VH-VL binders against Alsin (ALS2). Designs and how they scored, part 3

Target 1, 196 residues: Alsin (ALS2), of Homo sapiens (Human) (q96q42r690to885)
Amino acid sequence: GYIASLHELATTERRFYSKLSDIKSQILRPLLSLENLGTTTTVQLLQEVASRFSKLCYLIGQHGASLSSFLHGVKEARSLVILKHSSLFLDSYTEYCTSITNFLVMGGFQLLAKPAIDFLNKNQELLQDLSEVNDENTQLMEILNTLFFLPIRRLHNYAKVLLKLATCFEVASPEYQKLQDSSSCYECLALHLGRK

## First folded at step 14 (VH-VL; from n1 with light chain E31N)

Design t1
Fold by ESMFold2, look of step 21:
Structure t1 (fold): chain C 196 residues (1-196), chain A 119 residues (1-119), chain B 111 residues (1-111)
Amino acid sequence: as target 1 above (196 residues)
Amino acid sequence: EVQLVESGAEVKKPGSSVKVSCKASGGTFREYAISWVRQAPGQGPEWMGGIIPIFGSAKYAPKFQGRVTITADDFAGTVYMELSSLRSEDTAMYYCARESYWEDYFDYWGKGTTVTVSS
Amino acid sequence: QSVLTQPPSVSAAPGQKVTISCSGSSSNIGNKYVSWYQQLPGTAPKLLIYDNKRRPSGIPDRFSGSKSGTSATLGITGLQTGDEANYYCGTWDSSLSAGYVFGGGTKLTVL
């Protein structure tokens, strides 16, 4: 029921945060610490990706922590931050997805300098693990693309969990309507961004 | 350019409480972690705690746990800090500061507001 | 008696260089990223260095940071009279008793 769906949201959010945090600390921070990454334009685009990724990672981490506290207190659906402040979540995912898309259409990881490519190759096992790609034949650049588009999959998960929560209320209730509307917003965004 | 603005200076008696506010000029900080940092005359800064307005849960430095309450208006992004049971050693400059998305430093600081505790 | 230990003062002439140390422990500098803050007289602290060695936009490259083990160092070359300030290191501390911690500060005098 309701409580089980709240635990699902909390547990999956903490797992997603852990994955984003590992990508940030193990891939993005070390990569941006290299002295030669590529051309000025390529580096600026990658820095924008890192900036938007870091904001998303921070938001998700704090959301996971707040859900843990939420489960120990008053559990009113209207107080869920992902409902109450959905526009900030939707905007953060959109801003991030725009940044990675801009980077990729301008050449992406292919245009990084040799030290950066060497770093990524050295860490291919970690990248494979983090991306959850199970096909051993997948090339590094496809692994990277899959990895940096994982957030779109998370949007689908939000939509599903919010719909589960909605079914715990009467269809005519304000709670049902708010949860259903929010679920639809997350699903619509996921489909829109998934065309990239 | 977004700036942090603290409320005006306060003069208080020992044993009372003080409540100061912080808000962004020209923007919103409701999704940012906003911390309070104080600095007594001739001393280094001390982190007191912080809050992210949209999440509402405050984190406190152990030294101030039990005396400090940090709250926020989650839509406006205004952050409040209330320090109770004031003592003369609480006389200090109080800053609000924005924590980075890397979670490791404060990238923007207000100009600060003075709280003076004297009898 | 700061968790992060800095020398109380340093001085040098204009044009010289100086370093400011910050000593911590495995629960802070050893496992966390270090930032440096400059506080000019009568002003709020200002971020000078983050992520151990990175400079925010507008900070000249004569300011540098480094970290080794549980110690961090701020370097300033080409000293100017305007660099006269208090300098603080800062970092998160994972121990239950801390949270974010600042060093006690180093007063830089440019003679």
Scores: ipSAE 0.537, ipTM 0.800, lowest interface PAE 2.2, mean pLDDT 87
Fold by OpenDDE, look of step 15:
Structure t1 (fold): chain C 196 residues (1-196), chain A 119 residues (1-119), chain B 111 residues (1-111)
Amino acid sequence: as target 1 above (196 residues)
Amino acid sequence: EVQLVESGAEVKKPGSSVKVSCKASGGTFREYAISWVRQAPGQGPEWMGGIIPIFGSAKYAPKFQGRVTITADDFAGTVYMELSSLRSEDTAMYYCARESYWEDYFDYWGKGTTVTVSS
Amino acid sequence: QSVLTQPPSVSAAPGQKVTISCSGSSSNIGNKYVSWYQQLPGTAPKLLIYDNKRRPSGIPDRFSGSKSGTSATLGITGLQTGDEANYYCGTWDSSLSAGYVFGGGTKLTVL
């Protein structure tokens, strides 16, 4: 039902935030604290990835927190943040994926200096855990690639949850239409970004 | 460039309330936390609380809990801070500041609003 | 009575180096990133250092930050007259329901 779907959204959002927060705090920030990361261009691209990742993390975290309050309130569908402020979410995800794609196209993590590579190798087990890669033979670069594209998965989840919510309303209702439209936007974006 | 524009100086009597506004310009900042930080003459800054406009969630420093109310009009890009039961010790410069999405610092500050509480 | 402790004042001649300390606890500096703010007379605070040691754009490299344990340090080399200001450290404190805390401030005088 409607309430159940909202709880699902809240729970999964918090879980996703936790993962992103761990990535940010244990991988990205320490990585950026290293004195020698690589060439100026590589570093700038990485910094942009990190910045947009952090912003996304921040947004998702705050969203998760707000959903807790939402669940204790009137719970109007139109007031759901991912619906009401869909453009903001879509833009944030787009910007992040653009940055990580650009970084990878330009050589990605392989172009990082030895200290950075050493750091990543040292934390390979953690990275593997965070990325939920089960194959122990997976190379570091593949793990990193999987890890930093995790946000795309969340876009699919948003689309699914919004569809579930839509089914709780009459087809002729404005709520139904808006939820479906928004769902389509999230799904479309996920598909588009997934092709990169 | 991001700018935080605050409302004008206020002169209030003890026991009254003051409401200061902070408007963001130069971009959309609805997703960023806007904090209020005050500074009494000759003192250091003191964090009062903050709000994220699009979420409407405000948090407050314990010292001001129950006496300060922070609200936002996300469509207008404006954040408000209302302080009630004013005392002479509330005389200070009141700054709004944007919290970075890194969550550990304030990267943009308003010019401040002077609030004077005097009988 | 600030949560973070700073020396009230420091002074040096132009061209010299100064350091400003910021002492906290495990609930703030110990587990959070520290920021530094410069406040020139009659102006709002300005972000000087973030994430313990990172400089925002426009901040010269003669400003540096470091953190060790529950203490942070701001370093200023090549001191200039324009550096005369109040400097504040700041960070979040987990013991205060995630409240932000500032140091008491350090007045830097350029002799």
Scores: ipSAE 0.830, ipTM 0.925, lowest interface PAE 0.7, mean pLDDT 94
Fold by OpenDDE, look of step 21:
Structure t1 (fold): chain C 196 residues (1-196), chain A 119 residues (1-119), chain B 111 residues (1-111)
Amino acid sequence: as target 1 above (196 residues)
Amino acid sequence: EVQLVESGAEVKKPGSSVKVSCKASGGTFREYAISWVRQAPGQGPEWMGGIIPIFGSAKYAPKFQGRVTITADDFAGTVYMELSSLRSEDTAMYYCARESYWEDYFDYWGKGTTVTVSS
Amino acid sequence: QSVLTQPPSVSAAPGQKVTISCSGSSSNIGNKYVSWYQQLPGTAPKLLIYDNKRRPSGIPDRFSGSKSGTSATLGITGLQTGDEANYYCGTWDSSLSAGYVFGGGTKLTVL
């Protein structure tokens, strides 16, 4: 039902935030603190990725926190932040993906491999745990790449939960239409970004 | 460039209330945490509290809890700080500042609003 | 008074190096990132250092930050007359209901 779906959203949002927060605090920020990471351009691109990652992490964390209050108050679907401010979330994800793509296109991960290899080796277990990659033969840079794209997966979940919420309203209702439209937007973006 | 524009100087009597506004220009504002920081003459900055407009979540320093109210109009891109039961020691420059997404520092500051409390 | 402790004042001649210390506790500097703010006379604070040692765009490399244990340090090399200002360290404090705390400030005088 409606309430159950909201609880699921809240629970999974907190869990997802926890993971992203760990990535940010234990991988990205320390990585940015490394000396001799590469050229100025490479470092700037990485900084951009990290900045936009942090923004997503921040938004997701705040969203998770706000959902707790939402569940204890008036549970108006239209007041859900991922719905009410869908454009903000969609734009943030788009910008993040753009930054990763730019980083990749410029050979950022290849360039980062050497200067970050000691750091990555030192944190191999953490990388594997966060990415849920169990294959020991997977290159650490590939695992790092996987971590960078983790946020994109959440878009599918948003689409799914919004659609589920839509089914709780009459088809002719404005709530239904808005939830369905928003769901479609999240799904479309997820598919588009997932191809990259 | 992002700028935080604050309302004009205020002169208030003891016991009254003051409401200061902070509006962002040059970019989006609603998803950022906006904090209020005051600075009395000759003293250092003091954090009062903050709010994230789109989430409506406000937090306050214990010192000001119950006397300060921070609100936001996310559509107008404006954050407000109301301080009640004004005292002479509330005379200060009041700054709004944007908290970064890293949640560790303030990257943009308003020019400040002078609030003078005098009989 | 202030949760973070700074020397009230420091002074040096142009071209010299100065350091400003910031002492806290495990609930603030010990487990949080430290930022530094420069406040010129009659102006709002300006972010100078964040994440203990990182410089925002536009901040020259003669400004540096470091952190060790429950203490942070701001370094300024090649001191210029324009550096005369008040400097404040700041960070979040977990013991104050996640409140932000500032140092008492250090007045830097360029002789």
Scores: ipSAE 0.833, ipTM 0.926, lowest interface PAE 0.6, mean pLDDT 93
Fold by ESMFold2, look of step 15:
Structure t1 (fold): chain C 196 residues (1-196), chain A 119 residues (1-119), chain B 111 residues (1-111)
Amino acid sequence: as target 1 above (196 residues)
Amino acid sequence: EVQLVESGAEVKKPGSSVKVSCKASGGTFREYAISWVRQAPGQGPEWMGGIIPIFGSAKYAPKFQGRVTITADDFAGTVYMELSSLRSEDTAMYYCARESYWEDYFDYWGKGTTVTVSS
Amino acid sequence: QSVLTQPPSVSAAPGQKVTISCSGSSSNIGNKYVSWYQQLPGTAPKLLIYDNKRRPSGIPDRFSGSKSGTSATLGITGLQTGDEANYYCGTWDSSLSAGYVFGGGTKLTVL
């Protein structure tokens, strides 16, 4: 039901935040703290990725915290932040995905300086665990790509949970229409970003 | 680029309340944590509390809990701070400041607004 | 007393090096990232160092930061007269009533 789907949203948001927070704290912050990361252009692109990733991580963490308090209140669907302020969520995911795509098109992690590559190699087991890549033969660069595109999977999850919430209302209701429309927006974005 | 703009300076009597606002110039900041930080003459900054407009739940420093109320208009992104039961030691510069996405520092500060409490 | 303790003042001649300390506890510096702010007379604080040692764009590399245990240090080399300002450390405090805390400040005089 409705309440169960709300708890699913809250629980999965907390799990997603935990993963993003670990990537930020254990990979991105240490990586950006290195004195020599590469050329000016490469560093600028990586800094943009980190900026957009950090905004997404921040948004998701605060959303998870707000869902805990939301579950203790009236729980009106129209008050869900991912619904009420969906454009900010969609834009944050789009900005992030654009930043990582721009970075990868221009050569990506392979163009980082040796200290950065050494850091990533030293942390390869952690990267594999965070990315949920099970194949031990997977190369570091493939692990990194999988890891930094995990947010696409989350968009699909939002679409799925919003659709579950919508089915708790009659199709003629305003609640159904708004939830269905938002679910479609998240799914369309996920498909669009996943094609890149 | 983004500039934070506090409402104008105020002179208040002891025991009254003051309400100041903060708005971004050249952009919106309703998805950012916006904090209020005050600084009495000759003293260091003092964090009072903050809010993220789209999430609406404020946090307060313990010293100000019960005397300060921070609210926001979640679509306009304007943040308000109301400090009640004013004393002369509340005379200070009041800044709004935006918390970074990294959550550990304030990357943009307003120029501040003076609140003077004088009898 | 401030939760984060800084010396009230330091001074040195142009071209010299200074360090400014910030002492805290396990509930703040010990488990949180430290930032440093510069405040020139009559202005708002400006971010100087974040994530213990990183510089935002536009901050010259003669400003450096470090953290060890429950203490943080701001280093300034090649002192210039324009560096004369108040310097504050800041961090989150995770004790029972969590909040952001600033040091009391250090006035840097360049003579």
Scores: ipSAE 0.602, ipTM 0.817, lowest interface PAE 1.7, mean pLDDT 88

## First folded at step 15 (VH-VL; from j7 with heavy chain D31E, light chain E31N)

Design u2
Fold by OpenDDE, fold request of step 22:
Formats: structure tokens, sequence, C-alpha cells
Structure u2 (fold): chain C 196 residues (1-196), chain A 119 residues (1-119), chain B 111 residues (1-111)
């Protein structure tokens, strides 16, 4: 139902934030603090990824918190932030994915293999836990790729939950149409970014 | 360049209310937390509270809880701080500041709005 | 009184080094990143140091920050007359409903 779907959104958003926060604090920030990470270009690209990641993490965290408040008040669909401010969310995700794509085009995490090898080895278990990669034979760089593409998966989740919410309204209603349209936008973006 | 533009100086009587505005220029702060920080003459800065415009809910310092109201016009990119039941000790420079998306510091500050409370 | 404690004043001659301390507790400096702000006379505070030791763009490397335990330190080398200002440390405090707290400020005088 409608309320159940909202609770699902809130719960999963908080969990997602927790994961992003851990990535930010335990992987990304320490990684950026390492000396001699590579060329100026490599460092700059990584910093851009980190900046966009941090912004996204911040947004998601605040969204999760706001959803908790939302669930204690009037639960109008039109006031749902991911719906009302869908463009902002989509832009933030797009900016992040653009930065990570640019980084990958230039070599990606392979550029960090040598300079950050000690750090990555030391945190291998943590990386596996955060990325939910269970294959012990998976290379660290692949784990990092998986980790930093997690936000794309969340876009699919937004699309799914919005569609669930839409089904709670009459097809002819404005609420249904808005929720469905927004769902499509999130899904479209997820698909587009997932192909890169 | 990102700028925070605040409203002009205010002179108020005790017991009255003051409403100060902060508008983003050169960008948007809709997804950023905007905080209000005041500074009395000869004193250090004091955090009053903050709001993220797109979410609409404000957080307040305990000291000002019940007397300060922070609101936002999301589409206008403007944040407001209203302080009621003004006292002489409320005489201060009132700054709006943007919290970084890293979440730990204020990276941009307004020039401040002087509020004078006098009989 | 400010939640974070700073010396009220420090002074040194041009070219010298000064340090400004900021002491807090486990609920603020102990588990949060510390920032430093410079406030020149008649101006708004300006971000000087963030994340304990990082410098924003435009801040010279003669400014440095460090953190240990529940204390933070701002270092300024090669003092210039233009460095004369008030300096404030700041951080979030988890015990105050996630409120931001500042130090009382340190007035730096360049002799």
Amino acid sequence: as target 1 above (196 residues)
Amino acid sequence: EVQLVESGAEVKKPGSSVKVSCKASGGTFREYAISWVRQAPGQGPEWMGGIIPIFGSAKYAPKFQGRVTITADDFAGTVYMELSSLRSEDTAMYYCARESYWGDYFDYWGKGTTVTVSS
Amino acid sequence: QSVLTQPPSVSAAPGQKVTISCSGSSSNIGNKYVSWYQQLPGTAPKLLIYDNKRRPSGIPDRFSGSKSGTSATLGITGLQTGDEANYYCGTWDSSLSAGYVFGGGTKLTVL
C-alpha cells in the first residue's frame, strides 16, 4: 500500500545513506589524504569524484532524515521531495556519474593501484563488505568500481518505489501521472548511466 | 561566484520582531543547509539554527528554540530568520552561512545584517 | 561561555610562527572535523581551515591545522601584518542536538 511504500522508501534511503557515509568516511576521505596519489590530473579527477560523491551523500542523508519527518505528518504525494524536486536529484546523480565516468575514461581506479595499494590491501575486507562482493577472487579495482556505481542502483530503486506509489492512485488522477512520469525519469537516467 | 546577499540593517524596539533574509546569488543553495550565525559586539559567533530549503524543516539551537523561526522560499532561493521578543542583548551582526556539502564547515558567508535593539 | 576554549589573544612579530589552540570534548572536537575561521576587522568570518588540516583554495600553505584528541591547533608561519585578525575554531557537537559550536576566539596581534 501507499504507507508501506513510503516506509520502504524511508528505510532504504537511510540504509543507503549509511553505506554512502561509510564509503565517504572510511574509503574516500582516507584515500584522498594519501600522499603521491599520482599525476595532477589523476588527483584532480579523483577530487571531482569525491566532491560529487560527497554532495550526493549529503543530499541522500538529508532526504532520509526528511522522510522520517514526512511519515509523521501529512503524507501528500505531491510533497514527496524526490517527486517535487526530482530535477535536483536527477542532476545530482548525473553530475556524480559524469565525474566517475570521466575518471574511468582516463584510467579510473587503475591509476590508483600502485600509489594506494597498501591502503587498499589494508581495507580489502571493508571494501568487500561495503560493495557486497563475495567473490574472494575479485580484484580490488573491480570492487572499487562496484562500490562507486552503487548510486546508479539507487536510481532504479527510486523508480520502483515511485511506480508502487503511483499504483495507489486512480489512473486518471494527477498524482498517478506525476508519479509515473517521475518514475520513468529516474529509470531512464539509471539505464543511461548504467550503459556507460 | 557564489554569494550570500543579506537584507539591510534593522533597528527595533524591545519586544518587537525582526526578519532578516538571505538570498543566494551566482548559484542555488536549495540543496544546501543555510545557517544563521550571530555575533554580538566584542563576542564570538553563535550558531542559531539552519534549514535546507528543499526539505523545509529547520533545526535550532536550544538557546533560541521557540523564539527564532527559520524559513525558506525554495524557488526564490531565499532563507529567512525571524527573531521575536527582541531584547537589548539581541543586538548583533546576523550572518547567513552555507554549510558545505561535506557537512562539517561553512564555506560561504554573507556580509551580515546589523540588528540593533534599543528603547 | 563558548563551548570550545581558545586563548583570548596571541602576539608575535612579522615572520614568526604562532599557534592557536582550541580545546573541546569528545562530543565535538573528539569525533568531528574542526574548522578554522579568520575574521578581519569589520568583515565576516572567512573559512581558513576545514577537515582539521585542509586548506581551501586561495589559502596559503603558511596556514596549517591539526587535531589530536579533543584539541585542535591552528598554525601560522611567516606572520604578516595582514594576518592580524580574530580566529575562531568551530565544529559540530553531537550532544547539542547536532548544533554547531564556535570557540571564543583568539585575537592575533602582529607586533
Scores: ipSAE 0.618, ipTM 0.872, lowest interface PAE 0.9, mean pLDDT 93
Fold by ESMFold2, look of step 16:
Structure u2 (fold): chain C 196 residues (1-196), chain A 119 residues (1-119), chain B 111 residues (1-111)
Amino acid sequence: as target 1 above (196 residues)
Amino acid sequence: EVQLVESGAEVKKPGSSVKVSCKASGGTFREYAISWVRQAPGQGPEWMGGIIPIFGSAKYAPKFQGRVTITADDFAGTVYMELSSLRSEDTAMYYCARESYWGDYFDYWGKGTTVTVSS
Amino acid sequence: QSVLTQPPSVSAAPGQKVTISCSGSSSNIGNKYVSWYQQLPGTAPKLLIYDNKRRPSGIPDRFSGSKSGTSATLGITGLQTGDEANYYCGTWDSSLSAGYVFGGGTKLTVL
């Protein structure tokens, strides 16, 4: 039902935030503090990734907190921030995915300087845990790719939960239309970004 | 580039209230935490509280709880601060400041607006 | 009366070095990242140092920051007349009165 789907959104958002927060604090911040990361171009692209990742992490964390407050209130669907301000969320995900694809097409993590690659190798177990890769033989670069593309999977989850919420309303209702339209936007974006 | 603009200077009598606004020029900032920070003449800055416009929950410094209300327009991203029961020690510069996503510091500050409380 | 304690003033001649201290507690500097702000006369504060020691773009490397235990230090080398300002440390405080706190400020005079 409606309440169950709201709790699913809130619970999964908190878990996703926890993962993004750990990636930022345990991987990105230490990595960017190293003195030699690579060429100027590579460093600038990585810094853009970190900037867009941090904005996304911040939005997801605040969204999770707001959902906890939302569950104690009237719980009107039209007041859901992810629905009411969907363009902001869609733009944040798009900007992040653009930054990571730009970084990767220019050579990505392979072109980082030795100290950065050494840092990533020393933290391979942590990277594997954060990426949720179950195959212990997966190479570092594939682990990194899986890790930094986790947000695409989250967009599919938003689309699914928004559809579940929509089924709690009559098909002709304004609530159903708004939820269905929003779900379609998240799914369409997920498919578009997944092709990159 | 983000530029923060507070509303104009105000002169108020003791016991009244004042409401100051903050807008971004060169874009919106409705997804950022926007704080109010005041600075009395010859004193250091004091954080009063803040809000993220799209989420709507304000946080307040204990010193100002009960006297300060911080609100925002969700879509415009305009942030408001209302200070009630004004007294002479509330005479200060009032700044809005934006919190950085990367860390918990203020990377952009408005130029400030003066609130003068005189009888 | 500020949670973070700074010396009220410091001075040195052009070209010399100064340091400005900021003393706090385990509920703030001990557990949180420290920032420094420069306030030139008649202007708003400006971010000078974040993450204890990092400089925003446009801040010259003669400005430095460090943190040890519950204390932070701002270092300025190659002093210029344009560095005359008030300098404030700032950080979040996790105590029962949680919120952002600033130091009382240090007036730098270049003689």
Scores: ipSAE 0.601, ipTM 0.821, lowest interface PAE 1.7, mean pLDDT 88
Fold by OpenDDE, look of step 16:
Structure u2 (fold): chain C 196 residues (1-196), chain A 119 residues (1-119), chain B 111 residues (1-111)
Amino acid sequence: as target 1 above (196 residues)
Amino acid sequence: EVQLVESGAEVKKPGSSVKVSCKASGGTFREYAISWVRQAPGQGPEWMGGIIPIFGSAKYAPKFQGRVTITADDFAGTVYMELSSLRSEDTAMYYCARESYWGDYFDYWGKGTTVTVSS
Amino acid sequence: QSVLTQPPSVSAAPGQKVTISCSGSSSNIGNKYVSWYQQLPGTAPKLLIYDNKRRPSGIPDRFSGSKSGTSATLGITGLQTGDEANYYCGTWDSSLSAGYVFGGGTKLTVL
């Protein structure tokens, strides 16, 4: 039902935040603090990725917190932040993806490989845990790549939960249409970004 | 360029309330946390609380809990700080500041609004 | 009185190096990233250092930051007259309902 779907959204959002927070605090920030990380350009590109990642992490964290409050108050679907402020979320994801793409296109991962190898080796278990990659043969840079693209997967989840919520309303209702439209936007973006 | 523009100076009587506004120029900061930090003459800054406009949830320092109210108009891109039951000790420069997405520092500050509480 | 402790004042001649200490506890500096703010006379605080040792764009490399344990240090080399200001350390404190805390400030005088 409606409430159950909201609880699912809240629970999964908090879990997702926890993971992103760990990535930010234990991987990205320490990585950025490394000396001789690379050329100025490489560092700037990584900083941009990290900055956009942090923004998403922040938004998702706050969203999770707000959902807890939402569940204790008036639960108007139109007041859901991911619906009401869908443009902000979509833009943030787009910007993040753009930064990753730029980093990738510029050979950021290749350039980062050498200067970050000791750090990555020291944090191999953490990287594997966060990425849920259990294959010991997987290159650490590939795992890092997986982590960088991890946020994009959440867009599919938003689309799914919004559809679930939509089914709780009459098809002819404004709520139903808005939820469906928003779901489509999230899904469309997820597909678009997933192709990159 | 990101700028935080605060409302004008205020002179208030003890026991009254003051409401200061902070508006972002050069863009909207609806998704940013805006904090209020005050600084009494000759003293260091003191964090009062903050809000993220799109979420509407405010956090307060324990010292000001119950006496300060931080609100936001996300459409207008404006954050408000209302301090009630004013005392002489509340005389200070009141700054709004944007919290970084990293969550550990304030990267942009307003010029500050002087609030003077005197009988 | 401040949660973070700074020396009230430091002074040095132009061209010299100064250090400003910031002492906290495990609930703040020990577990959080430290930032430093420069406040010139009659102006708002300006971010000088973040994440313990990182400089925002526009901040010269003669400003440096470090953290060890529950203490942080701001270093200024090649001291200039324009550096005369109040300097504040700041961070979040988990023991204060996740409130942000500032040091008491250090007045830097250029002799």
Scores: ipSAE 0.779, ipTM 0.912, lowest interface PAE 0.7, mean pLDDT 93
Fold by ESMFold2, fold request of step 22:
Structure u2 (fold): chain C 196 residues (1-196), chain A 119 residues (1-119), chain B 111 residues (1-111)
Amino acid sequence: as target 1 above (196 residues)
Amino acid sequence: EVQLVESGAEVKKPGSSVKVSCKASGGTFREYAISWVRQAPGQGPEWMGGIIPIFGSAKYAPKFQGRVTITADDFAGTVYMELSSLRSEDTAMYYCARESYWGDYFDYWGKGTTVTVSS
Amino acid sequence: QSVLTQPPSVSAAPGQKVTISCSGSSSNIGNKYVSWYQQLPGTAPKLLIYDNKRRPSGIPDRFSGSKSGTSATLGITGLQTGDEANYYCGTWDSSLSAGYVFGGGTKLTVL
């Protein structure tokens, strides 16, 4: 039902936040603290990825906290921030995807300087654990790609949960229409960004 | 370029309240954590609290808990700070400042607005 | 007094070097990133250093930062008269439940 689907959204959002927070704290911040990361262009592109990733991490963490508060108060669907401010969330995911795509097109992690590559190799088991890649033959660069595209995978899950919430209302209701429209927007974006 | 604009200077009597506002010019900041920081003459800055307009929940420094109320208009991205039970030591420059998503430091500051508490 | 302790003043001639210290504890500098702010007379603070040692765009490399244990240091080389300002360290403090703290400030005089 409605309450169960709200709990699913809240629970999965907190889990997703925890993963993004770990990636930021254990990988991105230490990486960007290294003295030599590479050429000016490569460093600028990586810094943009980190900036957009951090924005998503913050928004998702605050969204998870807001859902906890939402579950203890009035539970009007139109008050859900992911619905009320959906364009902001969708734009933030698009900005992130653009940043990681720009970085990868220009050579990506392969072009980082030796101290950065050494850091990433030293942490390969952590990277594999965070990315949830279970094939131990998977190369470091594939692990990194999987890891930094996790946010794109999340959009599909939003679409699914929003549709579950919609089915708790009559098809003719304004609640159903708004939830269905939002679910469609998240699914459309997930498909669009997945092609990159 | 984003610039933060506080409301105009205020002169208040002890025991009264003051409410100041903050808004970005050249953009919106409704998704950013916006903090209030005050600075009494000759002293360092003090963080008072902050809010993210689209989420609506405020956080407060323990020193100001119970006297300060921070609210927001989420679509406009306007942030308000109300300080109650004013006393002479509340005379200060009050800044709004934008927190960075990266490291929770303040990358943009308003020009500040004065609040003078005088009998 | 201030959770973060800074010397109240420091001075040096143009072209010289100074350092400004910031002492904290394990609940702040010891496990959090440190930032530094410059406040020119009559202006708002301006971010100078973040993540202990990184410079925002537009901050010249004669400004440097470092951190060791529960202490942080701002270094300024090639002093210019325009560097005359108050300097504040800032960081998160976990003992103050979601609280950000600033140092008391160091007034730099360029003679």
Scores: ipSAE 0.588, ipTM 0.820, lowest interface PAE 1.9, mean pLDDT 87

